VH-VL binders against Non-structural maintenance of chromosomes element 1 (nse1). Designs and how they scored, part 15

Target 1, 232 residues: Non-structural maintenance of chromosomes element 1 (nse1), of Schizosaccharomyces pombe (q53ek2)
Amino acid sequence: MEKERQDGLSDKHKFILQYIMCRTAGVDNEQVRELVQEQYGETATVEDVINELNNSLHNFDFKIKRVQDQLDGRLTLHFQNLSGDPVSQMATPYPPVQIELMRKIIEWIMKCDDYQYSLTTLQIQKLSRKEMGLAPSVIESHLHTFERDGWLRQREGIWTFTNHALAELDAYLHNEYESNLYECNACREIVIAGYVCDCGYCLHVYCCKHLAHVNCINCNTPWANATVIGRW
Below, E stands for the ipSAE of ESMFold2; O stands for the ipSAE of OpenDDE; V2 stands for 0.75 times the mean of E and O plus 0.25 times the DockQ between their complexes.

## First folded at step 4 (VH-VL)

Design r06 (from c08 with heavy chain N32D S33Y; framework fv_ciduvectamig_arm2; at its last look DockQ between E and O 0.51; V2 from the best seeds 0.00; counts 0 for: pae E 5.3 > 2)
Fold by ESMFold2, look of step 5:
Structure r06 (fold): chain C 232 residues (1-232), chain A 126 residues (1-126), chain B 110 residues (1-110)
Amino acid sequence: as target 1 above (232 residues)
Amino acid sequence: QVQLQQSGPRLVRPSQTLSLTCAISGDSVSSDYVAWSWIRQSPSRGLEWLGRTYYRSKWYYDYAVSVKSRITVNPDTSRNQFTLQLNSVTPEDTALYYCARDQGIAAAGLYYFDYWGQGTLVTVSS
Amino acid sequence: QSALTQPASVSGSPGQSITISCTGTSSDVGGYNFVSWYQQHPDKAPKVLLYEVSNRPSGVSSRFSGSKSGNTASLTISGLQAEDQADYHCSSYTTSSTYVFGGGTKLTVL
């Protein structure tokens, strides 16, 4: 009996998959939740539908990944190709010098001093001149392109990864930057906005708020004394 | 709908290895934001969580202190299942064994089990 | 970490409200909001009733409610029905990345 209902819902699953695939920079989980409830009823969950889709996608090296915003906890869904080089896939439309700059910006963000996981425009310009010989006007143009295409975001000249970039780069960052990488002890995702306690326990900004504890769960030291990760 | 189907021997001799399998349908063992646990139940100890595995960019494993030196929980993505291996069993390991999904969809994770297998009563005796 | 303490049994008549306690320590129930509750009928797997002290998953009756004070969490069943006769288990997640359970409470509906 459950098999026959799932077969009827297979066309509905394909509709949900197409909706997510057509939104290449990611889609808000609440938009997909509303669509799931329209297709399957108000008790249906996005989690179950996405898990069923991923089970079907498994053999093709595709996946729908849920990404939680590190500040406010809002979820977005991203369709991913798990095969190949993610930096090359991100940078396919770019000329070689711009691909090299993207690789360098990733490195500079991950190896930032003082847990900042972000760079000012001036820092990018200085590093680009020193390591690549690029003029400031060239850097401004390339950064505009990366912002337009949804790979980097900035506020008042402070640049870091978008949630889309974090989703796409997840495996790459784990493989290439393991020693520079912080993971949230609550959700096991990479931290570029959060806290790390002296004992090593690490949380996203949102995860720390969600737990509602004043002190670190591991060593009971106040979170007010923790090292801040990122600029937020 | 997610379903968990258990299999494995019901009788194991002392000092041998207990090995149980949990087959997953309607979900993937590598699904994001869920974990896959083994829990056992006996009259003397009630419910006892043993360990779990889950995938979030890489595989993670958490084990109960009481069994940490003897337990392995392994995923098998090709068969969409996960296994319990408990080494060097004694009669105190006689219990009803369950596999369960640890449902997680939030930043801090969630700390409950939403789908359970049917249970396998394993007796450890000569 | 520590095992959680529940009464071995409780009883009530249809229509009454009953409360089942779950007492831990500051390392689990008292210090954190990681308490969940499970109902288990004979020969069946446990079924979750509450998580994070008081939240109900989809499909769980509003007759089930939860609270916590200090080191003690409580499950309250209002409007007791014959189908509520079952074992009830509490659980908590701990700083050692483990779960601990209570010993279970058998609820008898008179």
Scores: ipSAE 0.142, ipTM 0.638, lowest interface PAE 5.3, mean pLDDT 84
Fold by OpenDDE, look of step 5:
Structure r06 (fold): chain C 232 residues (1-232), chain A 126 residues (1-126), chain B 110 residues (1-110)
Amino acid sequence: as target 1 above (232 residues)
Amino acid sequence: QVQLQQSGPRLVRPSQTLSLTCAISGDSVSSDYVAWSWIRQSPSRGLEWLGRTYYRSKWYYDYAVSVKSRITVNPDTSRNQFTLQLNSVTPEDTALYYCARDQGIAAAGLYYFDYWGQGTLVTVSS
Amino acid sequence: QSALTQPASVSGSPGQSITISCTGTSSDVGGYNFVSWYQQHPDKAPKVLLYEVSNRPSGVSSRFSGSKSGNTASLTISGLQAEDQADYHCSSYTTSSTYVFGGGTKLTVL
């Protein structure tokens, strides 16, 4: 790798960093891999470059985080601001009411019953109307904004966090909702799509498929008997 | 390239605390891709994993059952290093101690030690 | 957790193939596919040969291969060379989020 400049990063590292930073919704790990190999050769790894970047970024309360999709295992890289309130630091400026709505949605998702970690449009409308006095049409508009901006995803009227949201809100969720979240025993990341065995062992859907597709490796109980986390 | 440089006393008296430091270069102690482990080696016990620390929105600590009650692995972000403290040492704790980078706590599931310190022989003796 | 079980020593002639076994439990070798192998020469730190049972890091010879069945992982070294004389260690990630090592195997090239 190139020698670090006076500012602690080589031009190639800066280029890679800029590449990641410019993609606010995250960037595919494979794209970054290709870029790294193009810049440094075939022996260079994404991990090494990212680690070096993070070594510099940590002094400024920034980090590049890698997120693995909980269902299919796809890897994406995300530039994170670790300082301040992550909800207030959203890249797209939202009016205060939208920020408040996002906070509420986060809360409602995290405190959902039955391990759902998701909300229906109707639930959001009802809750938002009740707590914020928002009209359904306004709520729909805001939800579409959140979806557009990569914070929430919707499938058949069911809303939950995107991988980008999980990356950006990771610290916030741990700090505010520690008692309401599950962590994967394999990778320690938050689980919103996965399984939890009666013995307490928890895996993402992908991690389960990849590591223990039949039975819980902790107690040998079939995953078919496990509690499903999330709606997927 | 990642380098791990170990430092600390090589002689510790029984019942005292063994303390070692591992300075990291080329990576961050708070990296999302890796964890930071302590491993020791002795002729009688072979390689023995002792514990690790890593940062994932918060600091995590995993310790081997055999030393859990006596061990502390601490990160130092300001110096980009991590330390080992082993309390109440006995002659059985005499070993060659390694710090290592652990790939085990990351997306994509790499679980192995790719970089090692130079090792520190620590002797527990009166 | 107890150490993984390895043979204390193995030997082979140049050009031969040898296999080193690593036996654990359902909580380690049998639980995850996170078995790694390390080569250690005298007065050197261990060097990773394989990770996730059979994957080779960059720079590791194709002569090294790995497999797993049940609670037993195996390292195979084909085309044995004099430089392969070393200690070999297996490791496994556990269901308790810890690592366990084998007792190590001394390989002698005759």
Scores: ipSAE 0.369, ipTM 0.781, lowest interface PAE 2.0, mean pLDDT 90
Fold by ESMFold2-Fast, scan of step 4:
Structure r06 (fold): chain C 232 residues (1-232), chain A 126 residues (1-126), chain B 110 residues (1-110)
Amino acid sequence: as target 1 above (232 residues)
Amino acid sequence: QVQLQQSGPRLVRPSQTLSLTCAISGDSVSSDYVAWSWIRQSPSRGLEWLGRTYYRSKWYYDYAVSVKSRITVNPDTSRNQFTLQLNSVTPEDTALYYCARDQGIAAAGLYYFDYWGQGTLVTVSS
Amino acid sequence: QSALTQPASVSGSPGQSITISCTGTSSDVGGYNFVSWYQQHPDKAPKVLLYEVSNRPSGVSSRFSGSKSGNTASLTISGLQAEDQADYHCSSYTTSSTYVFGGGTKLTVL
C-alpha cells in the first residue's frame, strides 16, 4: 500500500485515474483539466498528470490514451487495457453473438469501398441478416447498445468508430487491417475522417485545417483535389 | 519520476561516428504519448534540435535538415533506451549533447521538452 | 547562427519587469501555438518554463508569462528576482514536424 504510493502514484493521481477508469467511453480533456486544477492548483496540466499516471500504469499493461477528434480536434482521454484481445475486452459484458456482430461491423467498416470507413443502418441490417441470420429488431438493439456504450457513433443513420473504439482497437486494426488503413502524417494516428493526396500524404480534417495546409506539403497539390476519407 | 541517463564516448576523431545512448527510467521508450529527442548546444550555434523517434503503432523518425544525411536515432525497447549516431563528424560537431522527452503531438499543440538528460560534452578532435 | 531571433542579452533590477522576444516565420512561431520557453542556469540542462506560448508547467511561477503576435513570441518576467538570472531559450515546432531554437538570451539581474 505504502509501496504503491512510493512507486509514483499519489492519492490525488489515483483519484484522477479512478475518474477516467469509471468512464468506459472516455472523458473530455476539459473535465479532467478541471479535476487536475482542483487537486493540484490552477497551473497544473493534464499532460503532466497523465504522463505520470502512464509511467506507473505501463508496468501493468494499462495506459491512458489521449485521442484528438479528427474533425474538430476536441481531446478525450481513454483508459486502455493493452493485454489480450481488444474486441473481447471491449465486449466483455456482451453475449458471444453480440461480440461476433461487433467483429463483423469492424470488418465491414474497414473493408468499406470508397474510403468511407462507415456503414449506413440499412447496410448493417442487410449484412447482419445475410452473414449471421439475425432478426432486424435484434440488430437494432445491439447497434443502440454499441452506441450507448461508446463503441460506435451514429449521425443521420451513418455508423462509424468512436474515438474510444479507435483507441481500444488501434493495435488490433494495424494487425488485422494494415492494408486498409491510412495514418495521418501530422499526428500519426489512424484516419477515418480526412484527406489523402495522390502522393500518399494523408491528414485528418482537423490536422489539415488547423495547420493551415492549403496544399500538400509533400507534393504541393491542392487538398481540394485529394480523396476524401470518411463520411460526416 | 522520469530520469534520462546519458553515456557514450566524449572524444571522437574527425570522419568517425559519434555514438551516444540515453537510458530511460520511469517511462517507456515505446510510450505512445511522447517522443524521444536529441538536442545539442554549442557556444557558436546555441541549442540545435537534431532528431527524434517515437512509437505510434510503428516507429517514426524525424530529423533536422542540417544533419539528416548523417544522423540516425534508434530506439531499443529491450533495454528501454535510444541512441544517437552521427556519421562523418567534423570539429563543428563539438557540442554538449542532450537527450530529452518530447511532448510532440503535432495537432494537439504540445511541442515541448519536459525531461532532459544530464548532457554529454563531445569533443571532435584528432 | 540560430533559426529564431532573440536578443543576446537583457538586464533588470529586482522588482522590475523584463521582456524577451523570439522572432521566426509563419511556418514556426507564426503557425499554431508551437512556442515553448526554457530557463537554463550555468552548467545545468534547460528546464521548461512555458509551452503552447503561454501555458505554465506545474511549479512555474505566475511571474512568467508568454504571448505571441504574428511571427514574434514574447516571454515576460515580472517582479524580477536574483534567481531569475539565467539563459532563456525559445523553441518552436514547425509545420514540417521539426524543432528550431533561438540563439538564447542572457538575463542579468543587477
Scores: ipSAE 0.367, ipTM 0.708, lowest interface PAE 3.6, mean pLDDT 86
ESMFold2 (binder alone), look of step 5: mean pLDDT 91; pTM 0.936

Design r07 (from c08 with heavy chain N32D G109F; framework fv_ciduvectamig_arm2; at its last look DockQ between E and O 0.59; V2 from the best seeds 0.00; counts 0 for: pae E 4.7 > 2)
Fold by ESMFold2, look of step 5:
Structure r07 (fold): chain C 232 residues (1-232), chain A 126 residues (1-126), chain B 110 residues (1-110)
Amino acid sequence: as target 1 above (232 residues)
Amino acid sequence: QVQLQQSGPRLVRPSQTLSLTCAISGDSVSSDSVAWSWIRQSPSRGLEWLGRTYYRSKWYYDYAVSVKSRITVNPDTSRNQFTLQLNSVTPEDTALYYCARDQGIAAAFLYYFDYWGQGTLVTVSS
Amino acid sequence: QSALTQPASVSGSPGQSITISCTGTSSDVGGYNFVSWYQQHPDKAPKVLLYEVSNRPSGVSSRFSGSKSGNTASLTISGLQAEDQADYHCSSYTTSSTYVFGGGTKLTVL
């Protein structure tokens, strides 16, 4: 594909990059695979195109990260800015009070008791009033904005990070919350839905199912007896 | 296009350290989508995976039990390469050594080697 | 000794189908679907034919197919051709987070 490159990227590569960039909350890997096959032919792989894009993007502190959903294993592609303060970059359109709320929600999720890595709407409202003096109606508005913009997701009033947020915050969470992190021993990604054995061996829900193990590889304790991480 | 180019000595004396280098083009040794493995091949043992290194917010290392006490695999981001060091070699370490790109760390759980170096035949003898 | 068992050799005539077995344990082939197959021509590095038991990378002919039952994985080559004469290796990821290989199978095309 050397003949199609003008500035280190071919026109087809730039089209694929723009497709991914325009979907800031992430794009289904299979949608991109279909697009790659349309642009390059049936033998082209999304993996090769993404690797070539990332080689070019590296020098500009950008990359495309492939993220596996921790529950069902669905792969999505996320365009990332690798700059040193991801919270400030994600928060650029928000007023200062909403930025501070986002930093607090990150802290509250990471420091949850009982391995929950999630908060109810009521917990967020209570903590926001206690620590920031914010009214419940204001919290509902801010949570709607975070959900709309793809930073938080909820199910029946239980809030946690989206896959996009986990990808964008990866370095921040490692730097600021290392003692509160669990990482999957299979794929080395942060775990907010999974299992941790008493010995410390940890897997995502999907990774545990996909590896087809009944017992922890490190200590032989059944996964059915392991501590559950997250509410899922 | 990813290419792996190996270099290093082909003759090593018993008890010395075997050192090989694998230079990467078309990819980065610090890519968070793959790992970088060393594999060797001999008539008596066939193909044998030795170990790997990879980056996920920090560097990780996995080594085969049979060589764990003697092996080191090191990345070099400035030269975009990775090395094999195997200490205290014996004639049983005589083999054709390959470096390979390892898909086993990516979120997709692919667990195969898609690009291989050209191979380096290393002889351990007096 | 290799961790996975393959027949030492197999032969077939052009146009026929052949199958190469790869037998492991519940700690590798039986416990996971992370079996891969490699073709190796003389004096060349191995080339991946299949991964995750049956998936073909781009550029691999559909004449190569794979399956698994219990602790045994199989590579099938349909429509055998002279260029298929090579060594074939299986590999599996293990419950110890390592890789194991079979001893290899030499395919002769008669």
Scores: ipSAE 0.298, ipTM 0.709, lowest interface PAE 4.7, mean pLDDT 86
Fold by ESMFold2-Fast, scan of step 4:
Structure r07 (fold): chain C 232 residues (1-232), chain A 126 residues (1-126), chain B 110 residues (1-110)
Amino acid sequence: as target 1 above (232 residues)
Amino acid sequence: QVQLQQSGPRLVRPSQTLSLTCAISGDSVSSDSVAWSWIRQSPSRGLEWLGRTYYRSKWYYDYAVSVKSRITVNPDTSRNQFTLQLNSVTPEDTALYYCARDQGIAAAFLYYFDYWGQGTLVTVSS
Amino acid sequence: QSALTQPASVSGSPGQSITISCTGTSSDVGGYNFVSWYQQHPDKAPKVLLYEVSNRPSGVSSRFSGSKSGNTASLTISGLQAEDQADYHCSSYTTSSTYVFGGGTKLTVL
């Protein structure tokens, strides 16, 4: 029946969509390639299936975004909600105070001094107490939840965005923090791990390695003299 | 199956604006996995890439230096198409014009053209 | 005038192998693995054969292979068939977000 019809997506497309959607930390491009080949045959491509899914998803303000890891170049696919406030959507299960803390952490990371785009546990504790009056144990609990849910990553007490968070927040960060953003000249994605030359030419760590030039292509200054973006 | 269908005037007078449209089916002009390029071919100059547009969090435009002052590539999301406008044409702009899907902005760094339009021969003459 | 140098023509007999070169500079072919190759039959749009020097899209015969050494990329066609008679074009991406093409090579299968 027409009354029971979906928007024309096949059951195979729905299976791939569901596989991607239920993996909130993102899914490896190679894993999706295997599923696409299982469903549509060896000549089917991830790009074609994702494009067809996105054509249907745009009617509902959703999309699947490919993200390249800024350090190692690994490709992952992320289901993105474009409806309403992205921070509220990310934090839908959280209490209001925890949502506010997430907004503050995003702000602190984006406005971080010295191109760091990261915060120490100590910095988060101090800022959260000062600006929100939160107890240390409450802050610890919230940080654990943000890490568990795939929004923040931590290495040796240094916190920054996951690839999943960057995908989900992409439009929000461009809208709210355009003046605080660096953009890779090779792939046009936000840079939180990379290099910026004095001339303004900017590359992710991986993009710089992939291009294999020792000097900036724009001004011929050695990349060894560039400002480091992020901490990794 | 992706298809690109070109349309536009085939004869343009010197000093006028050359305008071509590329209609997309099987993909979206606002897809963040690809770019959309214009390429021309002439016996004297061979294949020449002219420019491209693509959407990430905003629209981007890249143009070849040789045409940068005269060229505009514009997306139209409502009609799922993109256009080439080339101002102040001369007989040297006489060429077979192609639109193409450009993998050069996909995260994988593929940098090739996988689907091409049928081509439009544009003659610039008085 | 093209940015990348290709021989104007090459020829071979059915069953043989031929190689087409594409020479640039350290700023394009020599600096990056962004070389692609296109086959063009008369009155048709170009069709991609190889990308990233040596990767084949689905549906392209394994008879087509690619390599790169220094500033020169090469397309090799093994087991030549009459259908291979066409023009072959190389292309390279640049870090200035532009593409450059070679002059094209006409392959004649005798």
Scores: ipSAE 0.392, ipTM 0.730, lowest interface PAE 3.6, mean pLDDT 86
Fold by OpenDDE, look of step 5:
Structure r07 (fold): chain C 232 residues (1-232), chain A 126 residues (1-126), chain B 110 residues (1-110)
Amino acid sequence: as target 1 above (232 residues)
Amino acid sequence: QVQLQQSGPRLVRPSQTLSLTCAISGDSVSSDSVAWSWIRQSPSRGLEWLGRTYYRSKWYYDYAVSVKSRITVNPDTSRNQFTLQLNSVTPEDTALYYCARDQGIAAAFLYYFDYWGQGTLVTVSS
Amino acid sequence: QSALTQPASVSGSPGQSITISCTGTSSDVGGYNFVSWYQQHPDKAPKVLLYEVSNRPSGVSSRFSGSKSGNTASLTISGLQAEDQADYHCSSYTTSSTYVFGGGTKLTVL
């Protein structure tokens, strides 16, 4: 890689960084791969470029995080702010009420029963009414905002974190909800969609499919008998 | 380009602690896309993975069973390096030691060593 | 964990195809598709040839290919060249989140 460095990064690296930064919901790894190859040639890898970027970003409490979709394995890259409260430092400034609601939703998701790591619209409405005095219409509006901005996704009225949210909230979730989260034994990332065997071995849905689709590789118990994490 | 530069003593006495340092350039020891490993090579045992450290919102450590009780792999973010400590060494610990970048335990499943240090021959002798 | 089993040595003539086997257990080679192969010339660090059984990193010749069946992974080198004379090592990620290496194979080009 030809590196004319200005301020510690080459112009090409800066370009790639800007490309990633401009896509607040994340960027497909394949798109970045194409860009890297265009800039540096076929021998260049996304991993190398990202690592170099992260080396520079480290001093500023930023990083580029790669996230793998827990269901289909799709890779996306996310620019992450590591400084401060991630909820308060969202790219879109939210009113205090919305910030508080987001914090509550995070808490409710993380502390939910039965390994669901998700909430229904009705549950959110009920809880929000009870704890914050918010009207259902207001909640719907805020949920729509969170969905629009890439923090939450809903399927059939069931709400959970997006990959972007997982990337941004990773440190926060580990710090605040360590006792409430599962980590994948394969990739060490938080599991909100996956399986946990009775032996404690935990895999994302995708990781399970890719690594051990039939039985737990730790105790050889069929995954069919495992506890399902999340609603998917 | 990523470069790994090893340093440390090449002679260690039995029962003492073997200590090596691997300085990283072109990457960060706290990168969330890679891990940092120590591997040794001897004519009798071939290549042997010893352990690794990596950062994923927190620091993780994995060690080979064979050395788990004696090994410590520590990151140093301030110097962008990581170290190997192997306690209570014996002549069996005589080997060529490598630090390496591990492309594993990340969103993408790769799980191989893509960059290696220059190697450090460490001899355990009285 | 015990080292993966490789033949101690293999030989071939220029232009020939040779195969190096790497046999493990269900906890390593048989457990994951995370087998990697390395080439090592004298007084050099190992260089990765293949990862995930059969994937080639950038810059690695297409003459190198890999496969796996059961607990045995294989490296095939086609069109053998003099420069291929080296030691070859297999590695596998394990179910215990560790790595295991083979004993290494010395390839001699006749």
Scores: ipSAE 0.276, ipTM 0.751, lowest interface PAE 2.2, mean pLDDT 90
ESMFold2 (binder alone), look of step 5: mean pLDDT 92; pTM 0.941

Design r09 (from c08 with light chain T95Y S97Y; framework fv_ciduvectamig_arm2)
Fold by ESMFold2-Fast, scan of step 4:
Structure r09 (fold): chain C 232 residues (1-232), chain A 126 residues (1-126), chain B 110 residues (1-110)
Amino acid sequence: as target 1 above (232 residues)
Amino acid sequence: QVQLQQSGPRLVRPSQTLSLTCAISGDSVSSNSVAWSWIRQSPSRGLEWLGRTYYRSKWYYDYAVSVKSRITVNPDTSRNQFTLQLNSVTPEDTALYYCARDQGIAAAGLYYFDYWGQGTLVTVSS
Amino acid sequence: QSALTQPASVSGSPGQSITISCTGTSSDVGGYNFVSWYQQHPDKAPKVLLYEVSNRPSGVSSRFSGSKSGNTASLTISGLQAEDQADYHCSSYTYSYTYVFGGGTKLTVL
């Protein structure tokens, strides 16, 4: 495709791309907004620049994904490599046993079906010992590495995906765990912090707040009566 | 630059299916951060949004309640286009039809139409 | 029938300012900051002027400004010019995850 090569990215686009690519845990949208305004003027938007970048990047199996925090709505931008197995991509520097543990943790988070989409340290220890025969100190070391590298977050012994991990795993989770997924009806992103109505209608915490919904639009049941997804 | 080019029959008989195509250049129909909408315009109803399609990890479809039972919006990645199919048309479906790029699927929740096709006047008459 | 209420017409002279209102309900204009405005010249597709109530796309003159109070959004055009003569449409996202439009306002510049 000769035309796509001739329609390549401008130097300003390449600068913004490099800025995002160099920050593997993601970049705050506000920081990129400032950079875009410096390069293209006050009325330029991050959305337009990212869409232009993605149009070019898609041909190379790369993408910049915008992630909205499910609780507070903060936006971050994440460079993704779509060409390989997503779990192997995120866990590339890890030994095979550690990669297998990551795959298992993803499965356990997704398949618990308790609406929590999280695991306690004790649950991970128990499941890892039972299913993989790993020693407690080995499990703890691997969990520390996953937290350090930005794949899992931990608060008071409760583990779940980071926004970066959700960006990287998006296609993988839909392909492998579609029956275990809740998706926000407002934005169609995976829900690990939100509400699901008895009718099946689902919203992120932030989407519910931002849209100012008191009752479910589908069945008129109050959101106060909905099942809570996640732990926050 | 993004361009949307519309094509399709301009005359449809009552009870038949209205079918229009929107060809996209300068963007991909499977772009993760945008949706692709159909909007029509008539003197009696003004502008009226009909429906949209968009790709996340799979294809999604949203439709206006007024047409939901008879509308389909279909993407075609091989030709980089999307189509409107409206079944069982009546003279009230006579309108100027536009395709448009829809920002209303970004995680940020932006909701506006930034690029529009040229429009196709479709007359429903016998 | 249009879901959002706009005046059918408005007029002004070059250099004057005019305001076009767009009134909905708490389920659309009043509930969200997702109001957008479009300019349409005869025999042309609509062109976006404002989104998220008051944000301007690149290339849109600063003479166009937007605001919202309760269930009413407003488009203000300052320093009217002959080329501003057009139809103006407001739109809003809704609680039903759809879009609604106003009836349109014909601006005449005399």
Scores: ipSAE 0.144, ipTM 0.641, lowest interface PAE 6.0, mean pLDDT 85

